# Ledger of designs, part 16: VHH binders against Deoxyribodipyrimidine photo-lyase (PHR)

Target 1, 134 residues: Deoxyribodipyrimidine photo-lyase (PHR), of Oryza sativa subsp. japonica (Rice) (q6f6a2r38to171)
Amino acid sequence: GPVVYWMLRDQRLADNWALLHAAGLAAASASPLAVAFALFPRPFLLSARRRQLGFLLRGLRRLAADAAARHLPFFLFTGGPAEIPALVRRLGASTLVADFSPLRPVREALDAVVGDLRREAPGVAVHQVDAHNV
Key: E = the ipSAE of ESMFold2; O = the ipSAE of OpenDDE; V2 = 0.75 times the mean of E and O plus 0.25 times the DockQ between their complexes.

## First folded at step 3 (VHH)

Design t5 (framework vhh_7sr4_2)
Fold by ESMFold2-Fast, scan of step 3:
Parts: C-alpha cells; sequence; structure tokens
Structure t5 (fold): chain B 134 residues (1-134), chain A 117 residues (1-117)
C-alpha cells in the first residue's frame, strides 16, 4: 500500500531527507507516495507569533501548489495530528514516515500517532528520519 | 518582553503542602503548554507536571497522586499544588511555557522548595 510522509520539521519538497527516504520506500515497493501536514492547534497569538503563523500558512499553501505541480498528493489538516492515523487508515498505507524532532510537543504528537496506529492498524510500519543523519 | 514569575516556594516539613504559582506576561498564555520542571544540583531538569491549552495534564511518575497542576487563563497563571511533600521533592522548581510548532521555550528564574524539619 501507499507510503505516507508526515511532514513535521522540514516543510519543503527540495533537500528533505525524510521525503527522500519515503520516496525511496515507495519506489522500491512500486507504491504511491503522499505527503501530509497536520497543523497543531494555535488559536490567536501575539503579533510576532501571528506574523510567523502567516508565513507558515503561506509556505504550506506554496508547498501544496508545488506538490500538485509534481503530481504528488498533499494533504493539509487543520484539525491537528489526530488526522494522520485516520489518513493512514483511509489510504490503506503500508508505511508512515515522520521527521525526527527533539521538541516535546512534536514528540508527544508522534508518540500519540504511533500509539493509535499500533492499536488500530498494527501492520503499518513507522519510520522516523533524522533530517541531519540520512 | 516574555516573563514567567514563580512564587510560593519555601521551607516545609515532610508531609506538608505548598502551592506554587507562575504569573505569565508578554505572550498569548491560553495557547501555550504550561509546565513545572524541577532541578537538583548536578542533575538535568525533570518534568514535574504540564497542562495543555485544553486542560489535559501529564505528571512525572514520582509525583502522580500527590501534585496537581492547574491553570487560570483569565489571570495568565499556572499553579502546582504539592501535597504529601517528601525530602526527595527538595529542588528548584521552574515554570515553563512551550509552543507546539516553533519549539519556543520560555523559562522562569525558579523558586526553591526545601522539604526538611
Amino acid sequence: as target 1 above (134 residues)
Amino acid sequence: EVKLVESGGGLVQPGGSLRLSCAASGFTFSTYYMGWYRQTPGKQRDLVADISWSGSTKYGDSVKGRFTISRDNTKNTVYLQMNSLKPEDTAVYYCAADYTLEGYDYWGQGTQVTVSS
């Protein structure tokens, strides 16, 4: 089944080690590749953080456009990381590839996603890729 | 400027209670994870408890059932109620604010808690 790359740290399609790893797995199994980004909840923020959010959302819209131009499915979720296991199940994916991150909220989201998949889709392989060490 | 100001620390006898408060300013408090960490000399900071913007809590194994974290978004304050204190709870307690995507960590200056007679 498909390989899903859950984009966490490297919000780009070029020079992205986790995406390259996911693409290699998909190619090796002659399976489709999809990219997913789940926006973490963050309602109203201070103006400095609001500017950062604005840049992030513009970057994500650009990523979606670039992915479409490359015929790469890109799923953007605004309901948070819980949508990732649901996507994996809907696609019948064989593998979830995720960025390694030392940041606690990201690590906890990843642990929650992995826990859900272990319970609800135990046949799915989960790969964590350190962007600096591949 | 971002500020986290802890209060409520002090000396208490074993079995006693203390309530720590952390007053936050300079950011949108209601959207941040808030937490308490503690540090003894020569050791890394350990998570004591944290609370999400939605009120979901997590506790370190050594404090489960004894400590309770809570927050008041109208006062931009996070609290740590510490009951059944033990000498092993002696540490500097730090308030922290964390943001989900950007990895921002804001830290207070710490407040000393000493459990001894």
Scores: ipSAE 0.000, ipTM 0.123, lowest interface PAE 13.2, mean pLDDT 77

Design t6 (framework vhh_gocatamig_d2)
Fold by ESMFold2-Fast, scan of step 3:
Structure t6 (fold): chain B 134 residues (1-134), chain A 117 residues (1-117)
Amino acid sequence: as target 1 above (134 residues)
Amino acid sequence: EVQLVESGGGLVQPGGSLTLSCAASGFTFSDYTLAWYRQAPGKKRELVAGISWSGSTVYMDSVKGRFTISRDNAKNSVYLQMNSLRAEDTAVYYCAAELYDWGEDYWGQGTLVTVSS
């Protein structure tokens, strides 16, 4: 099945090491490639922070438009990282590629996603790519 | 412990230029979105320019083509190059480092920019 790249840190299509890795895996197995971004919801939003969220979402929508122009499926989720294992199951994906991050909230989210997949889709391979060490 | 130190503000004539710098320490700079905000007297604080950790930028409509935001991860610094300055650009400018999705935001104390004859 398809390869899904869970975009976390590098929100770009050019010069993205994890995306290049995911594309290589997809090409090697003659499988489709899809990109997903899951926005982490926040319990508190101040007026200024809501404007900052608007900035982020505008950037992600532009990125989605660029992906569409390149015929690359792009999924944007605003419901948080739990959407990622649901997408993997829905697409029947063989592999999830994710950015490595030393940040605790990102690692906690990745651990939760990996745990979900191990329970509900144990055949899915998970690859973590450190953009600065690969 | 965490520090964001702005510099480069001052008095400048209309049509002049200034470069604002923000030097950061105490956190993993390269993982953060950096932004410049401004607040004029009697007005709300507004986003002027932002740069993501991936290098994507956004600008307030009134500064597009005049201001350029950039970052230098090796120096833990973010910059705002301001050209063709107008009286309406007069404000205190704030540097912000944001992990909006991950709940950590840091703010500098601000630097005053005054554009007048």
Scores: ipSAE 0.006, ipTM 0.192, lowest interface PAE 10.0, mean pLDDT 79

Design t7 (framework vhh_7sr4_2)
Fold by ESMFold2-Fast, scan of step 3:
Structure t7 (fold): chain B 134 residues (1-134), chain A 118 residues (1-118)
Amino acid sequence: as target 1 above (134 residues)
Amino acid sequence: EVKLVESGGGLVQPGGSLRLSCAASGFTFSDYFMGWYRQTPGKQRDLVADISYSGSTKYGDSVKGRFTISRDNTKNTVYLQMNSLKPEDTAVYYCAAEPWDLGEYDYWGQGTQVTVSS
């Protein structure tokens, strides 16, 4: 089934190691590739100014447009990382690819997503790509 | 303790070049987005360039094609190579670091002055 790249921090399509890994997996299995971004919960963004949030949303809209121009499915979720497991199940994905990060909120979100998938979709492979090892 | 220390600023004539460096310490540099911003008096900070932990770059429209951002994770340093400098590039240049590609920079340097004049 499809490969889903869960874009966490590196919101770029060019020279993105996790995206390249996901694309390689999709090509090897002759499967589609999709990109997903989930906005982090409000507590993480508590100190963000209105201007900073506007800048973020404009950046995400440009990212979505760039993905569309490349014929790459792009899913933007505002309800947080919990929407990622639902997307994986909806697409019948075989693999979820995510960035490796030492940041606590990212690791907590990834652990929650992996836990959900182990319970609800145990056949899905999860790959964490460490940009420093690729 | 987190520190970002800029260097390489100075006075240069139009058409000249400068290379800015930012030495980082006190955090896992290789996992952070690094950026260069600039500010002139009375204006908000403007994105010059940024680079992801994997090397993906983004540039402000006014500097694209003239400036190049790069990083050396073994030295915990980010660089800005500035070519074909114009008087409107005159500003204080700030190094910044964030864990997310959100434009919400957690760490800022003190800035280094770049002046482009005849």
Scores: ipSAE 0.005, ipTM 0.227, lowest interface PAE 10.6, mean pLDDT 78

Design t8 (framework vhh_gocatamig_d2)
Fold by ESMFold2-Fast, scan of step 3:
Structure t8 (fold): chain B 134 residues (1-134), chain A 117 residues (1-117)
Amino acid sequence: as target 1 above (134 residues)
Amino acid sequence: EVQLVESGGGLVQPGGSLTLSCAASGFTFSEYYLAWYRQAPGKKRELVAGITWSGSTVYMDSVKGRFTISRDNAKNSVYLQMNSLRAEDTAVYYCAKDYSLEWYDYWGQGTLVTVSS
């Protein structure tokens, strides 16, 4: 089945080691490649500014446009990382590729996603790619 | 409001050292990831170093062994010790709170580091 790259750390399509790894896996199995981005819930904020939302929207639209230009399916989820396991199941994906991160909210999200997949889709391979190690 | 105030930048010769400081306010400092990013003229902004609330660190390959990130939760401060500086380290250095899609909401004003003879 398809390979899904869950974009976490490196929010770019050029010079992205995890994306290159995911593309290699998809090519080796003659399977589709998809990119997924899940917006993390924001910590409670007392005063969000209009400029912050504008910057966020411009960044997301740039990623979507870049993916479209490269003919890569791009999925944006605003409800958080919990949508990632549902996407993996819906696509019948064989593999989920994610960036390695030592950061707690990213690690907690990844642990929750992996836990869901182990219960509901135990045949899915999960690959964590560390761009800063050998 | 959340504030991040960087200091410590300046002009230094190749092989020199600098220590950057970032003073934070407006959030529970000890519970968040903190990072140093940099942006050189004409180049993309890049992650230099990061530190979790528990003290785990990450570094970009080109600075590993030369730069050290640390934090002082009692002072709400994060630091970047830079040794063996090179011309390619010339950039504006930014302190950032959190690491998620919305990390850029909490950036400091930056501090300029110039490595030149």
Scores: ipSAE 0.000, ipTM 0.127, lowest interface PAE 14.2, mean pLDDT 74

Design u1 (from d7q with R27F Y102S A106E; framework vhh_7qbe_3; at its last look DockQ between E and O 0.07; V2 from the best seeds 0.00; counts 0 for: pae E 13.9 > 2, unsure alone 64.2 < 65, grease 24.5 > 24.2, off the site)
Fold by ESMFold2-Fast, scan of step 3:
Structure u1 (fold): chain B 134 residues (1-134), chain A 120 residues (1-120)
Amino acid sequence: as target 1 above (134 residues)
Amino acid sequence: QLQLVESGGGLVQAGGSLRLSCTASGFTDYMGWFRQGPGKEREFVASISWSGDSTYYADSVKGRFTISRDNAKNTLYLQMNSLKSEDTAVYYCAAEYGLTWSEESEYDYWGKGTRVTVSS
């Protein structure tokens, strides 16, 4: 089934080792590849948050357009990391590839996603790729 | 551009029910319903995340309305039960919010609306 790359750290299509790993897995099994980004919960300040979110969303929209030009599906979620296991199930994915991060909120989100998949889609493989250790 | 088309509005008696639908021309992340009654500003009704795991409701509709979606059909639903005269409004489907799910100014895409009239 498809390989889903959960983009977290390296928000780009070029020189992205987690994406290259996901693409390699997909190619090896002649399976489709999809990219997903899930926005984490909002922080403190409304006006600073709106500006920061605007810049982030514009960058992600440009990335999505670049992905579309390469015939690569891109799913942008603002509902948080819980959207990722739902996408994996919806697509019937075989594998979820995620960026490694030492940051607590990202690790907690990844643990929750893995826990959901173990319960609801136990056959899905989860791969973590550390861009600083590949 | 993404297109949203609402349907299911009509005339219903107080205490009755209606189910509204909104079909999107493609993938949508967060979706929501807003309404505008006669002589009132547009107000939030309900919103739902893509997976359906997160839902939010205006206090005025909690317990009476249920938001749901069928992603295979790119369709959003609003099941309206125990309808009151105060629910009379044009109901709008909205998609892709920026900062908050409850403010109309935050949504990027809108349908043209479907009219609901509740008679006593």
Scores: ipSAE 0.332, ipTM 0.659, lowest interface PAE 2.5, mean pLDDT 82
Fold by OpenDDE, look of step 4:
Structure u1 (fold): chain B 134 residues (1-134), chain A 120 residues (1-120)
Amino acid sequence: as target 1 above (134 residues)
Amino acid sequence: QLQLVESGGGLVQAGGSLRLSCTASGFTDYMGWFRQGPGKEREFVASISWSGDSTYYADSVKGRFTISRDNAKNTLYLQMNSLKSEDTAVYYCAAEYGLTWSEESEYDYWGKGTRVTVSS
């Protein structure tokens, strides 16, 4: 099945080791690669963060454009990380690749997603990649 | 609502050192220090991630200031070395959730500040 790269930290495709890792896995299994990004709900994105949100959204637009240019399926979820397991199952993905984040809400979300997959999709491999320490 | 209380400010001679502390009622993903000098706008000084793995500094303080945090004590620190008269300001502790930026408006919680005066 496809490999899904859940982008948690870096909003870029270039020089992204986690993406390269995911791409390698996909190539090795002759499977498609997809990228997913989830917007975290409040209070992670607080109302006081209008400028940050603006930057984030602009970055995501660029990311989406880059993905399109590379013919890389890109999934943006506005409902949060909880949508990731459903994507994995919907695509029949064999592997979920996620990078690490120092942000507590992101780490907790990752743990929750992994927990969900362990229960509901035990056949899915989960790779956690520390992009900063690689 | 997160409570932030700064301490450690005071009078110090140029070239001296000072260590600021910020006690928090809880910790966010990122915490930082800002300062406002006389007649100046508040400016970014430094920030640190929850894990401490990521630190950011204003160019004006790089190599002289060190930001750190002790999550067990719920305390943020700013070690200030080689202080200059230009470092004279009220220093504010700030906290935010999520993405990091050097913009004042992006931080959600603020302390009341502690005054640092560097004399020549």
Scores: ipSAE 0.011, ipTM 0.281, lowest interface PAE 9.5, mean pLDDT 86
Fold by ESMFold2, look of step 4:
Structure u1 (fold): chain B 134 residues (1-134), chain A 120 residues (1-120)
Amino acid sequence: as target 1 above (134 residues)
Amino acid sequence: QLQLVESGGGLVQAGGSLRLSCTASGFTDYMGWFRQGPGKEREFVASISWSGDSTYYADSVKGRFTISRDNAKNTLYLQMNSLKSEDTAVYYCAAEYGLTWSEESEYDYWGKGTRVTVSS
């Protein structure tokens, strides 16, 4: 089944080790690759400032254009991280690759997504990889 | 809370160059520069993602300003070339501190600013 890369921190398609790893897994199994980004809607809606929203939306607009140029499926969700397990199930994905992030709220979201997948799609492999080329 | 400290402002002749720096006290996803000229509202100048792969510029500075960052030093830079009198402003460093489900942190942080004056 398809490989899904859940982009958490590094919003780029070039020099992205997590994306490269996901692409390698997809190629090795002759499977499709898709990229997903999920906004954190409740904190985002309650506390986001206009400038902060502008930073995020401009970055996401650039990513969507870059993905389209590369013919890479890109999914943007406004309903938060809970939409990631649903995407994995809808696509029949075999693998979820996620960015590494040291931030506690992001780690908690990842743990919740992994927990959901363990309950509802236990055959899905989960890989966490640092997207930075360091 | 995340703290941002700008430096590098000063007086420069038109056509000259300056490099601004901003040191962050912790992890950031996006960082950017804004400016406020005399009697004007604050306006966007440039922004950059953590990886450096995504950079954005206001039309008024494209081709003259370059944003960059050094994540090992938690430092953001703005290289300003071919400066014009219209670039005179207080320049502010800004950062986003991640999206959070727990709502335990602020999402929007600003430095105190550094003044740039371009003489005619």
Scores: ipSAE 0.000, ipTM 0.127, lowest interface PAE 13.9, mean pLDDT 75
ESMFold2 (binder alone), look of step 4: mean pLDDT 81; pTM 0.831

Design u2 (from d7q with L99I Y102G E103D A106E; framework vhh_7qbe_3)
Fold by ESMFold2-Fast, scan of step 3:
Structure u2 (fold): chain B 134 residues (1-134), chain A 120 residues (1-120)
Amino acid sequence: as target 1 above (134 residues)
Amino acid sequence: QLQLVESGGGLVQAGGSLRLSCTASGRTDYMGWFRQGPGKEREFVASISWSGDSTYYADSVKGRFTISRDNAKNTLYLQMNSLKSEDTAVYYCAAEYGITWGDESEYDYWGKGTRVTVSS
């Protein structure tokens, strides 16, 4: 099945180590590649101002356009990381690739997503890529 | 164990220019500039992704300030043009952001700041 790249830290398509890793996995298995971004829920974003969200949304629109130009399906979720396991199951994905992050909220979200997939889709491989330790 | 050191602050006349630098002791991901003026809370100024593909600016500095980086030197820059008295502040370099981007609480590492004074 397809490879899903869950974009967390590196919100770009160029010079993205995790995306390159996901693309390599998809090519090796002759499978499609999809990119997903999940915005964290309101309690985690409590300190974010309207202006900061404006910067994010403009960047995400550009990312979506760039993905479309590259014929990469791009999924944007506003309900948080819990939508990622649902997407993986819906697409029948073989692999989830995610950025490795030392930040506690991101690691906790990753652990929750991995835990969900281990329970509900145990055949899915999960790869965590540390973008700055290459 | 990352260290950030800012430089380039000083006194400048209104309408003038300054270039701030921030050197990191090692590899960084997202980097940004924040500032705190007299009697104000700390505010976001600008941020840049590792590749330089994504930059974000506070509305108050758009068109006047330019953020850039040189990854070979582990150095972040802020080119400040058309300076106003309102730009008077201590400027802080920050490295590695969370998912809220522009939110100072998401940055892991901070410098001690460099002072910029814009005279009328």
Scores: ipSAE 0.000, ipTM 0.160, lowest interface PAE 12.1, mean pLDDT 76

Design u3 (from d7q with Y97S E104D A106E; framework vhh_7qbe_3)
Fold by ESMFold2-Fast, scan of step 3:
Structure u3 (fold): chain B 134 residues (1-134), chain A 120 residues (1-120)
Amino acid sequence: as target 1 above (134 residues)
Amino acid sequence: QLQLVESGGGLVQAGGSLRLSCTASGRTDYMGWFRQGPGKEREFVASISWSGDSTYYADSVKGRFTISRDNAKNTLYLQMNSLKSEDTAVYYCAAESGLTWYEDSEYDYWGKGTRVTVSS
């Protein structure tokens, strides 16, 4: 079935190890590939610097345009990582690929997503990809 | 505890170049450069993932600055070209971002900064 790449930190389509891994899995199973980005809600959005928010939004718009040009489905969720398991179920995906990160907030989000999928879609494989050290 | 040490700051004429370095005492994930100019708030300059596959730049420095890293040396670099008086600032190295690479509040470790002065 389809492969979903949950883009966490390496927010680019070129030179992205997790995306290359996801593309390889999709090709091996002759399945579609989709990319998802879930924006985590910010606790103090009203106190956030407008420049940083503008940078993120411009980057995400360019990423979405690049994906569209490549005929690669791209899903942007502003409600946070809970949207990822819902997308996986909606698409009937076989595999979720995510960036590995040792950072606690990212690991907690990953653990929550994996827990949801184990409970609600136990046949879905989850792959976490870390960049290799040379 | 992770330590970050910046170097390479100094005085340079407008249109000139400088290369900043930041050496970490151990492995880091995401790393970035932030700067604070006179009378300004601290602002994002550039960020890079551990693999170097993802690089991000503030609009004010795109096309002029290049961020890179050498993981074997635990060292982050910022190549600064076509410097402008507006680039005058203390430049800070930061490591281990949380949810976002462009927010200073999300980084766990900081260097003490290196001063860059661009004269007109």
Scores: ipSAE 0.005, ipTM 0.170, lowest interface PAE 12.2, mean pLDDT 77

Design u4 (from d7q with E96D T100E Y102S E103D; framework vhh_7qbe_3)
Fold by ESMFold2-Fast, scan of step 3:
Structure u4 (fold): chain B 134 residues (1-134), chain A 120 residues (1-120)
Amino acid sequence: as target 1 above (134 residues)
Amino acid sequence: QLQLVESGGGLVQAGGSLRLSCTASGRTDYMGWFRQGPGKEREFVASISWSGDSTYYADSVKGRFTISRDNAKNTLYLQMNSLKSEDTAVYYCAADYGLEWSDESAYDYWGKGTRVTVSS
């Protein structure tokens, strides 16, 4: 089934090892590839003022435009990381690929997402890519 | 890395015209012009969407300035007509913004600026 790349750390399409890994998996299985980004709850957006939120939204807007130009489906979720398992189930995805992140809130979100998939979609493979520790 | 290079600044008499250009090293989505006059904060002048369908102008320049773009050349233009001494400023090109088209902090990329001096 489809491969979903959950973008966490590297918010870019060029020189992104996790995206390259996800693309390779999708190509090997002749399956679609989709990219997802989930906005974290307010406590994770530390000291986010209108200006800082504007920078984030601008970056995501550019990312969405670049993905569209490459005919790559891009999903933005404002309800937080809990939307990721729902997307994986809805698409019937075989694999979820995620960036490794040392940030505690991101690790906790990853653990929650993996836990949800283990309970509700145990056949889905989860891959974490750490470009800095090879 | 995306770079913006402005050109076209100079000395002009009040009532005259100038056209500023800004060339980007690659594709941009939204683009805009800001200016900073002597002893003033940087202020919004005009912005344009990628398609050119949406344009926004500061009240002080409406009817006198026209923003346009040529996506094939990755170039932004500002046609300035009926210039006033108050238009004297360094003009900056900016690329990509979020939801606030007039918010300086929303733009990712900036040029070095080009100086425009309007004499009486």
Scores: ipSAE 0.000, ipTM 0.102, lowest interface PAE 16.1, mean pLDDT 75

Design u5 (from d7q with S54E T100V Y102T A106E; framework vhh_7qbe_3)
Fold by ESMFold2-Fast, scan of step 3:
Structure u5 (fold): chain B 134 residues (1-134), chain A 120 residues (1-120)
Amino acid sequence: as target 1 above (134 residues)
Amino acid sequence: QLQLVESGGGLVQAGGSLRLSCTASGRTDYMGWFRQGPGKEREFVASISWSGDETYYADSVKGRFTISRDNAKNTLYLQMNSLKSEDTAVYYCAAEYGLVWTEESEYDYWGKGTRVTVSS
């Protein structure tokens, strides 16, 4: 089944190790690849300065346009990381690939997503990719 | 543009309760409460998703404050129980419009704030 890449920090399609890993898994199983970005709760976002947040949103818009041009499905969620398990279930995905992050809110969100998947879709594989050591 | 209006602030005795409200001029996604006390930085209090399925609380208020929303009224609430002197602050409502792709100025909606004073 499909491979879903949950994009967290590495907001680009080129030189993205987690995306390359997800693409490799999808190719190996002859399955589709989809990319998802879930906007974090406002308290976490406000830890970023207003200018950085504006650049982030413009960057994601450019990414969505680029993905569409390449016929790569891109899902943007405003309800936060909790929508990721629902997407995985809806697509019948076999694998979720996520960026590793040492940031506490991101780690907490990832742990919650993994916990939800174990309860709702126990057959789904979860892969975390640490871009800092690759 | 989206507008947020807070209400419900006032003077209350320690151990008492207050309920703050924030009415939005239209649909919002995530909404939250922030506060700024005398001589302090603005700090997070609580946030809630559109559906109410996800809520987040600052450790200092967890178990005492409850965030909720009534989407039919476009209104966010903060029920504050067991109030302490350190809860004295101006409380601000914050919201995101439903389009995360909007410009920074349209993404970051804030109310003017409502003052809460907790006396001994």
Scores: ipSAE 0.000, ipTM 0.127, lowest interface PAE 13.6, mean pLDDT 74

Design u6 (from d7q with R27F D29E L99Y Y102S; framework vhh_7qbe_3)
Fold by ESMFold2-Fast, scan of step 3:
Formats: structure tokens, sequence, C-alpha cells
Structure u6 (fold): chain B 134 residues (1-134), chain A 120 residues (1-120)
């Protein structure tokens, strides 16, 4: 089945190690590739400064345009990380690829997503990619 | 306040081994080692998660150094094998609460460092 890349840290399509890894997995299995970004819960967003949120939103607009130009499916979710396991199940995906992040709310969300998939879709492989480990 | 104390540094010959320790005064989720050699900037060496299931290494030390931890003792270790003169540095223990495991600015707590000198 399809490979889903859950974009967390590297909000770009060019020179993105996790996306290249996901694309390689999809090509090896002759499967589709999709990219997903999920906005984090309100408490986390409220701690982000207005300037930082502005940069994020501009980046997401550019990302959506770039994905459309490349004919790459891009899903933007506003209900938080819980939408990721739901997408994986709806697409019948074989693999979820995610960026590594040491930030606690992101790690807690990833642990929750992995736990959900382990219970409800145990055949789905989960890969974490750390772009800083060359 | 959380304190980190490094130990185990010293003088060792090239090809030798040395084990560094870092004791934390309390709980830490992510811990890592950085080093600063003579005339160089501080660089990432290795990082480990609380469970020990996730470890990360700089390419320059991969295969030679092993990071591990003993949570019962609140102690982080760095086993250094096949030491080279390029490994000569002050080694710093750090605890991670931030954004990335490989960037100095991501770490909230730091030790004072322990000196390692590798002679030919």
Amino acid sequence: as target 1 above (134 residues)
Amino acid sequence: QLQLVESGGGLVQAGGSLRLSCTASGFTEYMGWFRQGPGKEREFVASISWSGDSTYYADSVKGRFTISRDNAKNTLYLQMNSLKSEDTAVYYCAAEYGYTWSEESAYDYWGKGTRVTVSS
C-alpha cells in the first residue's frame, strides 16, 4: 500500500531526507506517496509567538503550491496529530515515515500515533528519520 | 536545579580506550555528549533517549564510540574505542529539552566538561 510522510520538522519538498526516504520506499514497492502535515493542539500553538506562527503559515502556503506543481498529494489537517492514523487507515497505507523531533509535545504525539497504529493497524511499518544524523 | 557532573577524562595513547561518565542530580529524558577540540568549535558527539532505544552519533565517531545510560544511577556513559589524536577535546555532558538533538542551543543543562588527550 501507499507510503505516507508525516511532515513535522522539515517543511519543504526539496532537499528533505525524510521525504527522500519515503519516496524510495514507495518506489521500491511501486506504491503511491502522500505527504501530510497536522497542526498541533491549541495549548502548544498558544505558546508559539505570533512571529513564529506567521513563518509557519507562509511556509505551509509555499509547500502546498510546490506539492501541487509536482503532482504530489498533500494533506493539511487542523484537528491535530490524531488525524494521521485515520489517514493511514483510510488510504490503506503500508508505511508511515516521520521526522524525528526531541520536542516533548511532538514526541508525545508521535508515541500516541504509533500506539494507535500498533493496536488498530499492526501491519503498518513506522520509520523515523533524523536529518541531522548524516 | 539540575546539575551534570562529568568524570573519566585523562591521557590515553592512540588506539586506546576510555570511558566517560556523567551523573545527573535528577531525571533527564534526552542526554548527549558534545566536545570541543583545540582550535575547533564545539561539536555534537552522541545522544540517547531515556529508554536507550534511540541513539544518534556524529559520523566521525560512529562505530568507535558507544553511548549508554543507567537510569537507576542517573548516569550517562560514553565508551570510546580506537581513539585518534583528532578525538582530543574537552567532553561535555548535556541534557536535552529543546528542538534538536545535534545542536548545542537545544540543550537546557550542561556540565563543566572533562578533558581527554590522545597522544600518538
Scores: ipSAE 0.000, ipTM 0.125, lowest interface PAE 14.7, mean pLDDT 77

Design u7 (from d7q with Y97A W101F E103D S105D A106S; framework vhh_7qbe_3)
Fold by ESMFold2-Fast, scan of step 3:
Structure u7 (fold): chain B 134 residues (1-134), chain A 120 residues (1-120)
Amino acid sequence: as target 1 above (134 residues)
Amino acid sequence: QLQLVESGGGLVQAGGSLRLSCTASGRTDYMGWFRQGPGKEREFVASISWSGDSTYYADSVKGRFTISRDNAKNTLYLQMNSLKSEDTAVYYCAAEAGLTFYDEDSYDYWGKGTRVTVSS
């Protein structure tokens, strides 16, 4: 089944090591490739939070347009990282590729997603790519 | 149509504990708790994913409240410890976030609420 790249750290399509890795896996298995971004939860920040969210969503819409131009399916989830395992199961994906990050909230989200997949979809391979250790 | 029913509210003294429950009429992927205190807007308390691996808390309740779920019973829980007078509110169960899990406007389904009063 398809290879899903969960975009965490490098929010771009060019010069993205995890995306290149995911593309290589998809090509090697003659499988589709899809990109997903899940908006991380934020503390309640009144009006400042709404402006920050608007800026982020405009950037993500540009990423979606760029992905479409490259014939790359792009999924944007605003409900948080928990939507990633649901997407993997819905698509029948064989592999999830994710950015490795030293940031605690990203590591916690990745650990939670991996835990969910190990319990609910144990046949799915999970690959973490660290761009700075290459 | 999904229905949510809350229970477990009541009067408790400061420093006490309560456990709230919310039973859904069917499967829910993302669930959360919100509350509305006297004279205040409704605010986010906590949320949990289907697997239970992703939990998120408002800063005001971190370390005191624990969200959990029992998927076999379609039931969401909120264990509230070390209660403070500022925790006095009607607590609402919500399911199925559309835009963001921490914004009340993003949830499709809501319970009627259960009242929690914390006395000094």
Scores: ipSAE 0.005, ipTM 0.143, lowest interface PAE 13.5, mean pLDDT 76

